# Ledger of designs, part 22: VH-VL binders against Uncharacterized protein C28H8.2

Target 1, 141 residues: Uncharacterized protein C28H8.2, of Caenorhabditis elegans (q09243)
Amino acid sequence: ANFISDPRSMFPKMVRTKNAFHFLQYFMGTFRRMFRNKTEMIEHFNYYDDQVKGTDCHIQEELDFARFKSYFDRYTRTHYNPEIRIIFAIMTKDSSHMTVEFHVTSQSWFGFEDHFHMIIRAVNDENVGWGVRYLSMAFNC
Below, E stands for the ipSAE of ESMFold2; O stands for the ipSAE of ESMFold2 at other seeds; V2 stands for 0.75 times the mean of E and O plus 0.25 times the DockQ between their complexes.

## First folded at step 9 (VH-VL)

Design r3 (framework fv_lecanemab; at its last look DockQ between E and O 0.48; V2 from the best seeds 0.00; counts 0 for: pae E 7.4 > 2)
Fold by ESMFold2, look of step 9:
Structure r3 (fold): chain C 141 residues (1-141), chain A 124 residues (1-124), chain B 112 residues (1-112)
Amino acid sequence: as target 1 above (141 residues)
Amino acid sequence: EVQLVESGGGLVQPGGSLRLSCSASGFTFSYYGMHWVRQAPGKGLEWVAYIDYSSDTIYYGDTVKGRFTISRDNAKNSLFLQMSSLRAEDTAVYYCARGRFTYSGEYTDYFDYWGQGTTVTVSS
Amino acid sequence: DVVMTQSPLSLPVTPGAPASISCRSSQSLLHSSGYTYLEWYLQKPGQSPKLLIYYGSNRDSGVPDRFSGSGSGTDFTLRISRVEAEDVGIYYCMQALHTPFTFGPGTKLEIK
């Protein structure tokens, strides 16, 4: 039997926003800050739905919340000076979903510049606001 | 339901002025860049002007630059085109069109909703 | 200004048959980000234009999957796998990378 619950469930959930601009500002701001320490990473992952799913072109299995958190925990230990910017954003006609592509750059501690594209699909829940439902990462794909 | 409704078209003499309006509903107007596009009788489409969500970025087509002014009022969900020094070649149906969801001042766009158009006729 | 051309300018098609419309730009529409800024619009008789394809190949919401866009750089194609009577109208390509944005001359699709 497995008695371990989802790691996200151990932390209080932040109030999200229904404003699309605020969500994007907060998502990018907390993304940059998660490179500072684990407390800041927890704040970034507050914007991800518990049921978040996704892919990476170099990983065959579907990723979930715990695996995204583990992936970025490893990434932020070896990279610094993150930059993130929006490439595009598409909103559904009813304003309930958006797809956003980001370009991310960072530097490794060995002096190499790293970059990748990250695509999120976010849902504006009527009770809690915008949250990431799906994440696709393209590390040099 | 997204709606864009143009108004203010009519008959005007060369050298005259006219102000077009576009009323928007069914979406959060302040999230989107907005455009004017025109179509002369029997002709194709011509892009006229662009304004971003905050009016910080504005672009005009070459044929109208210096004569037309695009503006918006996000509190009233309204887009405007002030046309001055009108010429016969400005005779067209004028459409307002919604651009993409815009977070930055990016000007690259597509037009996913269009109004029904308002007709401007410049004739002596 | 970027000049856009289309071929053919008139396209009679039997219902159920495939159709292709070619669009060429005088400058590359490939942005340094990797995106291609080429859109397709349909203007049905007596109506305002409607978006079909954005960024070269992405269908707008509600556009049937029989429509597809392809191409890169300066050469682009809109394909309709099975033409229906409701597809009649004028198809415009538009470049949205270089200000001012410019449209092609249009391709009139007709049922024969």
Scores: ipSAE 0.043, ipTM 0.656, lowest interface PAE 6.6, mean pLDDT 85
Fold by ESMFold2 at other seeds, look of step 9:
Structure r3 (fold): chain C 141 residues (1-141), chain A 124 residues (1-124), chain B 112 residues (1-112)
Amino acid sequence: as target 1 above (141 residues)
Amino acid sequence: EVQLVESGGGLVQPGGSLRLSCSASGFTFSYYGMHWVRQAPGKGLEWVAYIDYSSDTIYYGDTVKGRFTISRDNAKNSLFLQMSSLRAEDTAVYYCARGRFTYSGEYTDYFDYWGQGTTVTVSS
Amino acid sequence: DVVMTQSPLSLPVTPGAPASISCRSSQSLLHSSGYTYLEWYLQKPGQSPKLLIYYGSNRDSGVPDRFSGSGSGTDFTLRISRVEAEDVGIYYCMQALHTPFTFGPGTKLEIK
C-alpha cells in the first residue's frame, strides 16, 4: 500500500483506506499488534485522527490523542495476549461515519483476564479514508 | 442520494416464474445486507427474504422457502428475487429494502431505505 | 414464528392530540447484547414504508422528536406527542431478532 502522510498526525501516517471492511480489519489487526512493541503501536495510531476525543468510564475526563497514546503505552506494558472482535457496526446513511463496538479481552501480568467494550466513531475523510474521531472505553461499566 | 429501484414485476400464471431486480445507487452496495418485503393488495407487510453482503447468509420467509431464490451481484449493484411455483397469494407489491451495514453478522436488521416497489400479479 | 400484534388497528385522532400505538410480541425481543430488536415503520398513503424507530426507541435520521418508542421484552409503545396531518398512514411494528422477521398487522392513523 502507498505511504500517505497526514500533516495533522502526531505519528507518521501510513496509507489509510476508504474501504470500511479493510479499515475494520486493519484497525483490529494493528490493535492486537501494538501489544508487541512501540513500533507496531505507531501503525495502530495511524487510524486515529489527531483531533480524536474520547472517554473512559473510570476516568471521567475527556481524552485526546496524546492521552490515548499514554493510556495505551501503559496498558500494553501491563497486559498481553489481546483479542478483539466486533459486536456491532452502524454506518450513517451517507456512508460518511460509522460507529463500531468492539469487545476486547487481554490478560494482565497479575494473572486476571481483563475485558471491556470499546466504541469508536470513525469518519471517512475524502482524502485519506477512515480514521477514528471518537473513542469510548467501558472498563467494567 | 440512496436509491433502490425495483423492476421485473408483471402478470404471470399460477405455477409460473418471474425474476425481480433491484438496482442500487448512492451507497456502497457491497457493505449491506438486502431484503425483499411484500405487501398484498389491501394487506400488511410481509418479510420475504434476506441476503448478506457476500451471499454467505440467506434467510427466507416460511411462505416462500423452497420457491424463491434471493441473490445479488455486487459488481452490478443489483439484488434479485427469482420466483417460481407462483401462487395467487404471491400477488403483491415487492419492495427492495436495505439492511444494516454488515460485518461479522451477529446482529439483526432494520430497513432504512426502501424502493418504490414493483407489482407482481399471479392470475390465470 | 414470532407473532406480532398491534392495538388499536384503527386510530382516528384529532390534530394536535397525542396518540399511542401498542405492539406486543409472542417472544422476548431483548438480545443478550442488551439491544431490543423492535422496529417501527410508517407507510404514508401511496408511499413505500419508511423506518421510524429502530431498536425500540431510537429515531431514524429525520424523524421528528414528537415520535418516541418505548417498552421492553414483549410489550412496546409508539407515542406521538402531537399528531400532525402529515402523520397519517399505517404504522407497523416489526421484530428482527427471530427468523423469520415478522410484522404486526398495522395501525391506521387517521385525522378525525
Scores: ipSAE 0.041, ipTM 0.667, lowest interface PAE 6.6, mean pLDDT 85
ESMFold2 (binder alone), look of step 9: mean pLDDT 91; pTM 0.935
ESMFold2, look of step 11: ipSAE 0.032; ipTM 0.648
ESMFold2 (binder alone), look of step 11: mean pLDDT 91; pTM 0.932
ESMFold2 at other seeds, look of step 11: ipSAE 0.015; ipTM 0.628
ESMFold2, look of step 12: ipSAE 0.024; ipTM 0.642
ESMFold2 (binder alone), look of step 12: mean pLDDT 91; pTM 0.932
ESMFold2 at other seeds, look of step 12: ipSAE 0.026; ipTM 0.649

Design r4 (framework fv_lecanemab; at its last look DockQ between E and O 0.13; V2 from the best seeds 0.00; counts 0 for: pae O 16.3 > 2, placed apart)
Fold by ESMFold2, look of step 9:
Formats: sequence, structure tokens, C-alpha cells
Structure r4 (fold): chain C 141 residues (1-141), chain A 123 residues (1-123), chain B 112 residues (1-112)
Amino acid sequence: as target 1 above (141 residues)
Amino acid sequence: EVQLVESGGGLVQPGGSLRLSCSASGFTFSYYGMHWVRQAPGKGLEWVAYIDYSSDTIYYGDTVKGRFTISRDNAKNSLFLQMSSLRAEDTAVYYCARVFTYDSSGTRYFDYWGQGTTVTVSS
Amino acid sequence: DVVMTQSPLSLPVTPGAPASISCRSSQSLLHSSGYTYLEWYLQKPGQSPKLLIYYGSNRDSGVPDRFSGSGSGTDFTLRISRVEAEDVGIYYCMQALHTPFTFGPGTKLEIK
């Protein structure tokens, strides 16, 4: 699918889907593809709100869009063969909010497996579709 | 403060056995892969063995394969090297070392080493 | 097994002078991720080895700016822009891409 940059964003964004199933498939698909190169990483971060916030249990500071991008820039340079799997997905009855837990595995040098969990809270914006509003990472907590 | 303390070295005859221990403190031991590295008197460093955080992945150097067994007890923050069929060429200082393989950076290998324990294999 | 070589094996140096240590591997240390899995360690007299450089060129925390690493593929160099008395010891390169991990033979840096 062709997406168009959202003119309300400071970053190039495509018009997102309003379908919850498509959102999850695109989110997971682009997550895996961002390990290929920087261009593919931009595609994955299209699903994050500019104002996304979050936490990691080992990091003292609140994380924002730039810090999440920096984290995944570093991670994808040292890991390959990613797999991302839904552990649970819960949606409000009006289909406007979703909480999803993912389990992420990947390989590092020697092919050693590494893993972490992340929990997202996504909002189905009437103008742009599903986007990640909050992200919590549980890297060996 | 990260600390690694080796123990269990000593004098042993050829063909004998010895068990080395490494006690870890100042960090969450179960997050990290661990290595044994040795240094013969007056010689350079030789990698001996690796064990990952869960003991699922284990590798040995060619010179010790089949004679040495690496293991760990995460509940006791301890790493072990069981040595058997010891030879004179196994005489060395043995170090345990921590591996940075479980953070997002993946950038630091062997960032902390113990002080070493001496094994002497002699008649 | 990947063979690591170093030159020189002994490096006497005048205080304040620059120094260079060469390290070569028998196989490429470049991973498909773009990272080069070469490290430098310093073993000072009577001490355990300590990490100096990782990924070929990155200084570990607390390592002075006068140390730098360079190179890629199979040919690597550690440089000290101005040698100080505290730099005395044996410098080892190590490859961490191919099992078994292998060290170079070491370069003994000493003040003349």
C-alpha cells in the first residue's frame, strides 16, 4: 500500500490504516524490515505518534520519539533475524484504543538469541488511523 | 562495583582433576554470558570456554574440548570450570570474564575480568 | 580457527613519542550488521587484562583520547599519540566473530 506523508507531522508520515488487524500486521512487518536499512526504519516509525512517550526499566528518563529511534538504530546494527510475536492484544469496545504486548527475539554475533518484551498503547486517530502513543520496553527486567 | 573472584586453583598431577569457581557480585549475573580465559606462564592469552546466560549455548576451545566442562549456577551467582585429564600444558592462570551480549548496544565484549586463579599441573 | 598476528612483538618507546601496533586476522572480522568484531586489551604488569578498544575503534569508558583504533576487514592498528609511563604492558588484539575466540600473541610496550 502507498501511504502519503501526514502534513500535520514534523516527520514524513503515511496515512495509516484504521483497521486494527492491518495495523498489527503492518507494525510487525515493518518492525522486521527495519533491520534491513535506514529507509525501512522510517517506514516502521510511521506508526509512532510524534508525541509518543514511554519507559524502559533500565533508563532513568522518559523516552520520546527520537530516543526510541536512537535505541532501535543501535539495536538493528547489532542484531539480525528478528521475530516479533503478539502475546496479547486488548481493544476497547469502541475500537479506539488498543494495548498490545509483543515478544521480540533476534540474533546477535555467533547467532546467539536475544529477547525483550514491549507493550504498546495505540490510539485510532480519526484523521490518521492507528498509531503508537505509548511504548514500554522490558529488557531483562 | 562489578567484581569477579576466581578460586579453586592449585597443584595437581597429570591426569588429575580440578574444579574452578568464579563468584560474581555487583551486577545481575543471570543477564550475562561468561567466559574462561587462561594465560600460561610467560605466554599470551588463550580463550577456553563460553556459556550463555541460560546455559543453552556452550563453546570450548580446541585444546580443552572433551576434557573441560563449563557450567553456571545463576541462583548462586557462580560460574564453574570442571577440568579433567589435566596435562602439563594446562598450567596457567585462569580468568573468568563477563560478556556484554544482552543490552541493546551489543558493543562491549569482556568488559570485566577477575584477578585469576593459578593451576599448576606437575608431577 | 582464525589466526591473529601482531607486530611488533616488542615495542620499546621513548616517553612522549607516538606508538603503533599492527594486528592482522586470517579471516574478515566484518559481520553482516556492519560491525567489525575486533577488540584491544591492555594487560599492565601484575594485572588482569582490561578492555581498551571495542568494534575496532571505540574506546572503552575512561580510556584516554591518546588511544585510537583503526582498520577494517583483516588489518587493524592501535595508535598511541603520546606514550606515557602508565601505558607499559602487553597489548592484545582479539577477534570475537568466529569461534573459537582468538587472541593475538601480544605486543609488549616498554619505556626505553
Scores: ipSAE 0.000, ipTM 0.500, lowest interface PAE 14.5, mean pLDDT 82
Fold by ESMFold2 at other seeds, look of step 9:
Order: sequence, then structure tokens, then C-alpha cells
Structure r4 (fold): chain C 141 residues (1-141), chain A 123 residues (1-123), chain B 112 residues (1-112)
Amino acid sequence: as target 1 above (141 residues)
Amino acid sequence: EVQLVESGGGLVQPGGSLRLSCSASGFTFSYYGMHWVRQAPGKGLEWVAYIDYSSDTIYYGDTVKGRFTISRDNAKNSLFLQMSSLRAEDTAVYYCARVFTYDSSGTRYFDYWGQGTTVTVSS
Amino acid sequence: DVVMTQSPLSLPVTPGAPASISCRSSQSLLHSSGYTYLEWYLQKPGQSPKLLIYYGSNRDSGVPDRFSGSGSGTDFTLRISRVEAEDVGIYYCMQALHTPFTFGPGTKLEIK
């Protein structure tokens, strides 16, 4: 496959789809699968732009690709049985930008159910296809 | 290879204090929850305490609540157990153990244990 | 606390014979996810404990297939189809669903 890499990334990039529906289904599918092992996590992070930025309501610093990957590395080590559902999705008329809110649930230590919301902004790159440019996490906000 | 090495055990009188350390190597320590488990001489295993990766969630066994404090320093790959108001029944080998939850089933279990450090509380 | 019991507490076996260890919990270990949080550990003489079985029936990596776990709810069994000299030690069941985690009293398996 054709790969585009960022020096900050430990994972190879893959060519992405330009179809908005396929992107969303692949993003959600790979999100669920990344709880299996490190190889599956690589597949999920192939949908994030190298320059991805974002926030979490408990972290003062702006988050980047490496920090998001570290967060999900830790989250998937302590949680299981993930579910991810679309709450809201909006796409621009020209199909170049998409904003999606997800609700994520999983089970944590001692079987407690945890959940959080994610809001992504994805951009349809002319050369590569859809990728996540911005991610906001609302864990316990 | 994953290694956990406990230290700080020794002989202490009742009412005294002792601080145990666990040094981790061969894995990213800040990704894992950690436990202390103890075993009195000739007796079975007793869970002592748990701390999550960020120190936000901490649990203690009933017999040590209020006397022991679990903590960690992720920058130094170290886990600690501060023991105070020690009693003869705290005499045991103390193990640190890593929680493994990164597999396809999402299972939690103690996949690596240290070799243990011995605490003896005696007059 | 969840009380874990084991039977027998001492288990002398002839080499090559099967062995069976029972574990009972005072509360169900079946979580709403469908997983059963029952684990078995083996502590060989002079060693730290090592995981054998998780989720009641799953062998940890490197555990020989002569070990098997079964049971549900509150009653669980560890079976060894053909005991070998290397299997001597103390077997503990442990529940990992209810805080605090609790171990059974242990079953000492010895060759007779």
C-alpha cells in the first residue's frame, strides 16, 4: 500500500478512502478493534493526520498525535468490551470537512462501566482522503 | 524482558514504619496498574493494595486500610508501599505485581510478579 | 468481603494420576459482560506465584494443556489430567470481581 509518514509517528500510514461513509465505518470499526492488540491499534491510528491536535477537559496542554496514542495505549490496557456510537455528524456542503460526536462505553477495573464523548473534525485531503485533524475528548466532563 | 524488583524489607519492631520499593524495567511502567500482594510465613496469599497508572484510583485490603499508603513515581519507574503502625501479623513476603489487560479478551490478571521482599515485625 | 474456599487443602497424588481442586466463592463471579473473574495461580516451592488460568477456563500462555479450569457462578474446578513432578506446589484460586480481591486458602499438591 501507499504510505504517508510523520516523523513523530511510530505507525505507518495507509492510503485512506475519500468516501465519507466508508471513512466513518472504518474509523469506528478500527476503534473497536484497537482493544485487541498493538497491531490493531496501528490500523486505527492510520486514520489520524500526523498534525492532529486536540483537547481533553482534564489536561491543560494541547494534545498531539503522540499524546493521543499514549492515552489510548493506556485506556485499552485498562478497559474492555468497547462500544462506539455516533451521536451527531455534520459534513460541509462541499464534502471537505466533517464533525462527528461519538459516545464511547467500555468496562474498567472491577467491571465498572466507563464512558466518554469524542468529537472529531476530519478533513478530506485531496491526495490521501479523510483523516482526523482535531480530536476533543470529554471524559467525565 | 519484564522485571519487577522489590526492596526495602527488613526487621522492624511493632508500631514501627517501613517503606517498600518496586523497581520496574522492560515495559512502559506508566501504562500499567500495580498491586502489592503479601504472604505470611507458611500461609496463603493476601492482596494488599492497588494503584492505577495515574494514581487516581487506589484501593486497599481491609487489614491494612489506614496504616499503609501505596504510591508510584512514573518518571522513576517505581512503585512504593509506605507501611506504618506495623503489627506482628504484617510479617510477610511482599510482592509487587503488574496488571495485564492488553489482550483480545480485555482480561485483567497479574501477569508478572517480583521476587518479593521480606518484612519481619518482631520485638 | 467475598470468601473463597478450596477443597482439598492437601492433595497427595501418585505421579501420572489425575488431580482435581475445587474452589467456591461466597458471591457470584459472573460479571454482566459475560466474563467470570476467577483465576488460578500456582506457587512452586521457593518461587513467586504464577498465573495458570484466567476467566475460569482460559490457560495463560505457556501453561500445559493438561491443566484445565471449569465452573460457573460460585463453583469452580481446576483439573490436572496427568500430574507430573513439576506440578508440585500450592494452587490458589482468586476472585477479581469484588473489592477487595480475595484468594482461596490454597491447596498443596504433593507427589506421594
Scores: ipSAE 0.000, ipTM 0.476, lowest interface PAE 16.3, mean pLDDT 81
ESMFold2 (binder alone), look of step 9: mean pLDDT 89; pTM 0.895

Design r5 (framework fv_bepranemab; at its last look DockQ between E and O 0.63; V2 from the best seeds 0.00; counts 0 for: pae O 11.6 > 2)
Fold by ESMFold2 at other seeds, look of step 9:
Structure r5 (fold): chain C 141 residues (1-141), chain A 116 residues (1-116), chain B 112 residues (1-112)
Amino acid sequence: as target 1 above (141 residues)
Amino acid sequence: EVQLQESGPGLVKPSETLSLTCTVSGGSISRYYIAWIRQPPGKGLEWMGTIYYSGKTNYNTAVQSRVTISVDTSKNQFSLKLSSVTAADTAVYYCARGSYEAFDYWGQGTMVTVSS
Amino acid sequence: DIVMTQTPLSLSVTPGQPASISCRSSQSLLDSEGHTYLEWYLQKPGQSPQLLIYEVSNRFSGVPDRFSGSGSGTDFTLKISRVEAEDVGVYYCMQGIYTPLTFGQGTKLEIK
């Protein structure tokens, strides 16, 4: 398996950008759109490496690609009107890695407001461009 | 995986307050709802109210004046208090976790009988 | 309050045969985002309810594919393509968009 081609698929997932700013705009844009339906969720997850790992501080076990999709499938079906903005973004000197913190807000069942911070670590692969390698969802943990 | 368990007295005298606790184990309560739902013997299900992990509540108007639902997030515990009970409040009481605008995990239920 | 009316209230089914349960709401369950919050639960004898179907047609994790849901607006259907002995119990529909949240009166499924 590699980032531009999945051997299990007749077609590559997506061609990715090597531009950090474009990556962040695409990541945030597709994040918002995945709340509309499952087709849009596929588009968002094209920015994730197949080997992505991460955590949610309220879930004891480590999350992988499949578990992130399951988590966001549940979240997007119970939340709406998402807003996502960058809190900070830092990049290694060689521009091969970045860490970005986002603030996410949404509304839920009964009109309750919800919000959390989401931290990603992304890697700029020479062949395919930026992809999410690690994702942490933290609520002031 | 996630488990919910109701606990509390099985017998309550008329006009007193019914008090139950729901303990959640094996999973997070963050960004989920906990609802109290009751079922009189041989009858259907009645939603009593729901609490979000933030503490915000929504109650069934039929019991709104008598119901208080609260949360202790440090203990993963939720409580139900129903004041001024009568024989009509005799039921199995369930707590349930809300997800997908649906209740995906339910406790085993606890029978509460209102009798002198 | 939204009234949820189930039909039939009871049915007996030969094992391996299909079953169909209807649920009608007194008001449309379509929200402004195009979602419909109609769920199906099974309460097996002596047990608590368990989620089968959420948002009309989505099977909950671990639910066999012989269960399917359909419908829109005010009319909804739960189908079991091949009834098995483990499917006995009372089936409830529920609407999850308007308070108070309301359940149908239940449909008891028995094996002949």
Scores: ipSAE 0.000, ipTM 0.573, lowest interface PAE 11.6, mean pLDDT 83
Fold by ESMFold2, look of step 9:
Structure r5 (fold): chain C 141 residues (1-141), chain A 116 residues (1-116), chain B 112 residues (1-112)
Amino acid sequence: as target 1 above (141 residues)
Amino acid sequence: EVQLQESGPGLVKPSETLSLTCTVSGGSISRYYIAWIRQPPGKGLEWMGTIYYSGKTNYNTAVQSRVTISVDTSKNQFSLKLSSVTAADTAVYYCARGSYEAFDYWGQGTMVTVSS
Amino acid sequence: DIVMTQTPLSLSVTPGQPASISCRSSQSLLDSEGHTYLEWYLQKPGQSPQLLIYEVSNRFSGVPDRFSGSGSGTDFTLKISRVEAEDVGVYYCMQGIYTPLTFGQGTKLEIK
């Protein structure tokens, strides 16, 4: 449960944690670190299911894994000093599903502050542990 | 395919206000910057200022007292206003979309001539 | 203001031969987060500028691999390993961290 996957290996990245606290800790930690280098982006996306879906209120189409990677690749190039905090987290009694809302802040070009809310729905897979199935981002919406 | 198009009068009288519009199509303006960059005939490029989609701006100090850049998000339009123009303001004016990485999409440019 | 100085200002090259353009900034372009915001643009005759290289060495989408960028601190270089006729135009470096954002004066590349 405490083994962290190496971002350079696909099979080790499929070994996640079944512990909800560790998942949230690693998800938030890798989220912040992806702003610093591209290998960390790979590590962060290890926690997303290949079939992940989601929305952004300023983007009309449904987002998939590739679109989320492209979005965050672009966002991390234009923003720095990220902070991410849990607003709420709820989990089913059997620890099979969770919904978490984060508040993200960052700074952009010329020091302008930016912020948004990010809601994930994650599923605890019996074999590999917690993975993000759905992601919603809310910028001023 | 993201496209930027400048529009506005090609001739402006000295001391008046130059007013241009940049329309962005084929893509979102959310989380992007729009810059105005000008090029006098046969000369290099001069950055005039940048606006973030939130409406926040940063201007080149050389023109800061005369320039206003704004956005109308409902129309995906950005404006440039440059007051008290002189012949030195004669240039091709470009709008460009970008991020910290660079200005990745440019309009075709619009020539503005300042003359009486 | 950061002055961006390009050399040479004009370059005439035989097709198939390499070309190299230098850009020097009046102060370091390294930001506090470790990024260096140095870009290269090409303005082909009669066209608007187009992005070639961002963050010193990264080719923009669709840019041929014969273009490469390098450098650090204050000294930067754009190289074309094998010049083609479509490469003619004016090359500009730009620093993107300190306001005002500033361009080099341009290097005109011609085929001879």
Scores: ipSAE 0.005, ipTM 0.591, lowest interface PAE 10.2, mean pLDDT 83
ESMFold2 (binder alone), look of step 9: mean pLDDT 90; pTM 0.934

## First folded at step 11 (VH-VL; framework fv_lecanemab)

Design s1 (from r3 with heavy chain E106W, light chain S33E; at its last look DockQ between E and O 0.05; V2 from the best seeds 0.00; counts 0 for: pae E 18.0 > 2, placed apart)
Fold by ESMFold2 at other seeds, look of step 11:
Structure s1 (fold): chain C 141 residues (1-141), chain A 124 residues (1-124), chain B 112 residues (1-112)
Amino acid sequence: as target 1 above (141 residues)
Amino acid sequence: EVQLVESGGGLVQPGGSLRLSCSASGFTFSYYGMHWVRQAPGKGLEWVAYIDYSSDTIYYGDTVKGRFTISRDNAKNSLFLQMSSLRAEDTAVYYCARGRFTYSGWYTDYFDYWGQGTTVTVSS
Amino acid sequence: DVVMTQSPLSLPVTPGAPASISCRSSQSLLHSEGYTYLEWYLQKPGQSPKLLIYYGSNRDSGVPDRFSGSGSGTDFTLRISRVEAEDVGIYYCMQALHTPFTFGPGTKLEIK
C-alpha cells in the first residue's frame, strides 16, 4: 500500500483518492468492515482528518477524533450487520468540499434494530485527496 | 461556468425520428445524473427522462416510455435523446437539465442548471 | 402518478406587496428519512426555468431571501415577502419523490 504522511497526523496514512465516487465507495466500504476487527477500524479512520470535529444530538460539546473512535470501538463491539446508504451528496462547484448524509442501520446482539443519520463534510486536499473534516451524528434522535 | 447547449431540434412528420444532443461544459459531466424536460407551446413543464452518471439507472416518463431512448457519452460530455414514433403531442421545447451530484442507489433529484432548449415540431 | 395542483393559476400583484402560491400533491412527499421532496422553479419570460427552492424550504444559491418555501406532507406554499418587477414569470412546483417526477400546472405572476 502507498503511504503519505499527513502533517495533522501522528501516523502514516494510505494515499487517499481525489475521485469523489471512489472516496464515497471506500468510506462506506471501510465503515462496514470496521465491525470486523481493529485493523479494519484503523483503515476506516484513515479517511478522517486527525483534527476532525463534530457533534452528536445528545452531547452539547464538540467531539474530536479520539471520542469518535472510542464511540465506534464500543458500538462495533455491541452491533453487527451494518448497512450504510447515501441519502444525498452535495459538492461545491469548485469540487473542493462535499457534504454527504448517510443512513446507517445495524442490529444489536439482543435483536434490536438500530439506526442513525450521519452527516460528513469532506475536503479534497490537493496533496492527499478527500478526507473527513466534520462529522455530525444523530444516534437515536 | 456551467453551460448546457441543446441541439438537433427541427420539423418532423408524425411517425418520424429525431435525435437531440446536449453539450455540457464547465463542470465534471461524469459526476452528474442528467434529465430531459419538455414544454409544449403555451403549456407547462413535463419531465421526460433521467440517466445516471454511468448509464446504469434510466427512467422515463409514461408518455414517452418505449419510444424515446436517453443515453450519454461521458468522454464527449454529451447527453442524447433518441426519439422515435413521434406524435403531434411530442411538439415541445426540449431542455436538458443537470441533476444533483449523486451516488448510485438514489434517484431523487432537483435540476440546478438548464440549457436554452431546442424546439421539436411534429406536424402532419 | 402523483398529481400536483397549484392555486392561483394567475396572480396579479402590485409592486412591493406580498404573494403566496399554493401547491398540493396527491401523495405525501415526506420520505421515511425525514426529507420533503418538493421543489419550486421560476420561468421568467423568454428564459429557461430556474431552481428556486429544493427540499420544500431550502433556497438555491443566488435566490433572494424574500423567497421562502414551507409546507408539510401534501400541502406547500411559496411566499414572496415583497414582489419586485424581476419576479414576473411562471412558478412551478414539482415533486421529486415518486417516479415519474411531476410538475404542477404553473402560476403566472404578473405586476398590475
Scores: ipSAE 0.012, ipTM 0.639, lowest interface PAE 8.4, mean pLDDT 84
Fold by ESMFold2, look of step 11:
Structure s1 (fold): chain C 141 residues (1-141), chain A 124 residues (1-124), chain B 112 residues (1-112)
Amino acid sequence: as target 1 above (141 residues)
Amino acid sequence: EVQLVESGGGLVQPGGSLRLSCSASGFTFSYYGMHWVRQAPGKGLEWVAYIDYSSDTIYYGDTVKGRFTISRDNAKNSLFLQMSSLRAEDTAVYYCARGRFTYSGWYTDYFDYWGQGTTVTVSS
Amino acid sequence: DVVMTQSPLSLPVTPGAPASISCRSSQSLLHSEGYTYLEWYLQKPGQSPKLLIYYGSNRDSGVPDRFSGSGSGTDFTLRISRVEAEDVGIYYCMQALHTPFTFGPGTKLEIK
């Protein structure tokens, strides 16, 4: 699957951070906060490219921005108390691409614990900064 | 089409044991939490047990805790209820029901599909 | 445990008339995020229960629009705007917020 990146398509939408460490802190921080309300969810999804693509290991279809947004909109309505931590993060020598694996834990109804791995590939766009280009969700894989 | 089929019911004396099975088809079984619900003759519905998609989270109703064991085999699309130390008040139709959709973090918290039920009769 | 009550327990209705079933919970079913964990099920004679309403007011797929659910907190109502012969059976409310999940005693709807 080829990732489509067009800096011109991202230019008018937002300015992100170009610092890799700040990106990871903001990504994780806004991820935790998106469980609070839709305003915080908009803040988190500002770090996703409009053309983001990805997979879920048990779904054969390619997922897009709208499906990821719908997924997390429903997930955050049924889960609370999220924790997210980095399992690994690697970056190209030119600091233009990174791959990060997160472990996510949350609680649902009656305190049932849910957990999964989330792998992102992010691109440091020269006009807007780091943005998620690819997302893989790894429940029970 | 979603289908749930229970089996293993029958006539048992008090203190006996039975194992109920539920075969699932028409959906990806390993994505869903599963329930057992029972209905005594002329009575209402009683929730019995829950097991999540990975068998990590299991809950029982107060009346069966310590006597019943819920389990699943995702490779065989099967849900089980091992019943022990049976009492007359365990006489009921037992339904398996599809519950919480937990794959990819989506939860549904309602019983959208039920089997036809299997009858357990406990009498001397 | 959360106690669920229903009234009436027996509901004879004239064909074509509206019907209303009340359900009351001993504890609030409103989650702090705004979801109401109240469901309605119909068990027709000789059949398994089937979901009618989830989250207090949402109709399941294929449920006729003459069925509606309302209420929040502890008091809930299922309404049928025009009762038809196919609507006969036992209606159960269920709470799905507090373990163990508990059903109401059922309301038997019959054509008078």
Scores: ipSAE 0.000, ipTM 0.490, lowest interface PAE 18.0, mean pLDDT 82
ESMFold2 (binder alone), look of step 11: mean pLDDT 91; pTM 0.935

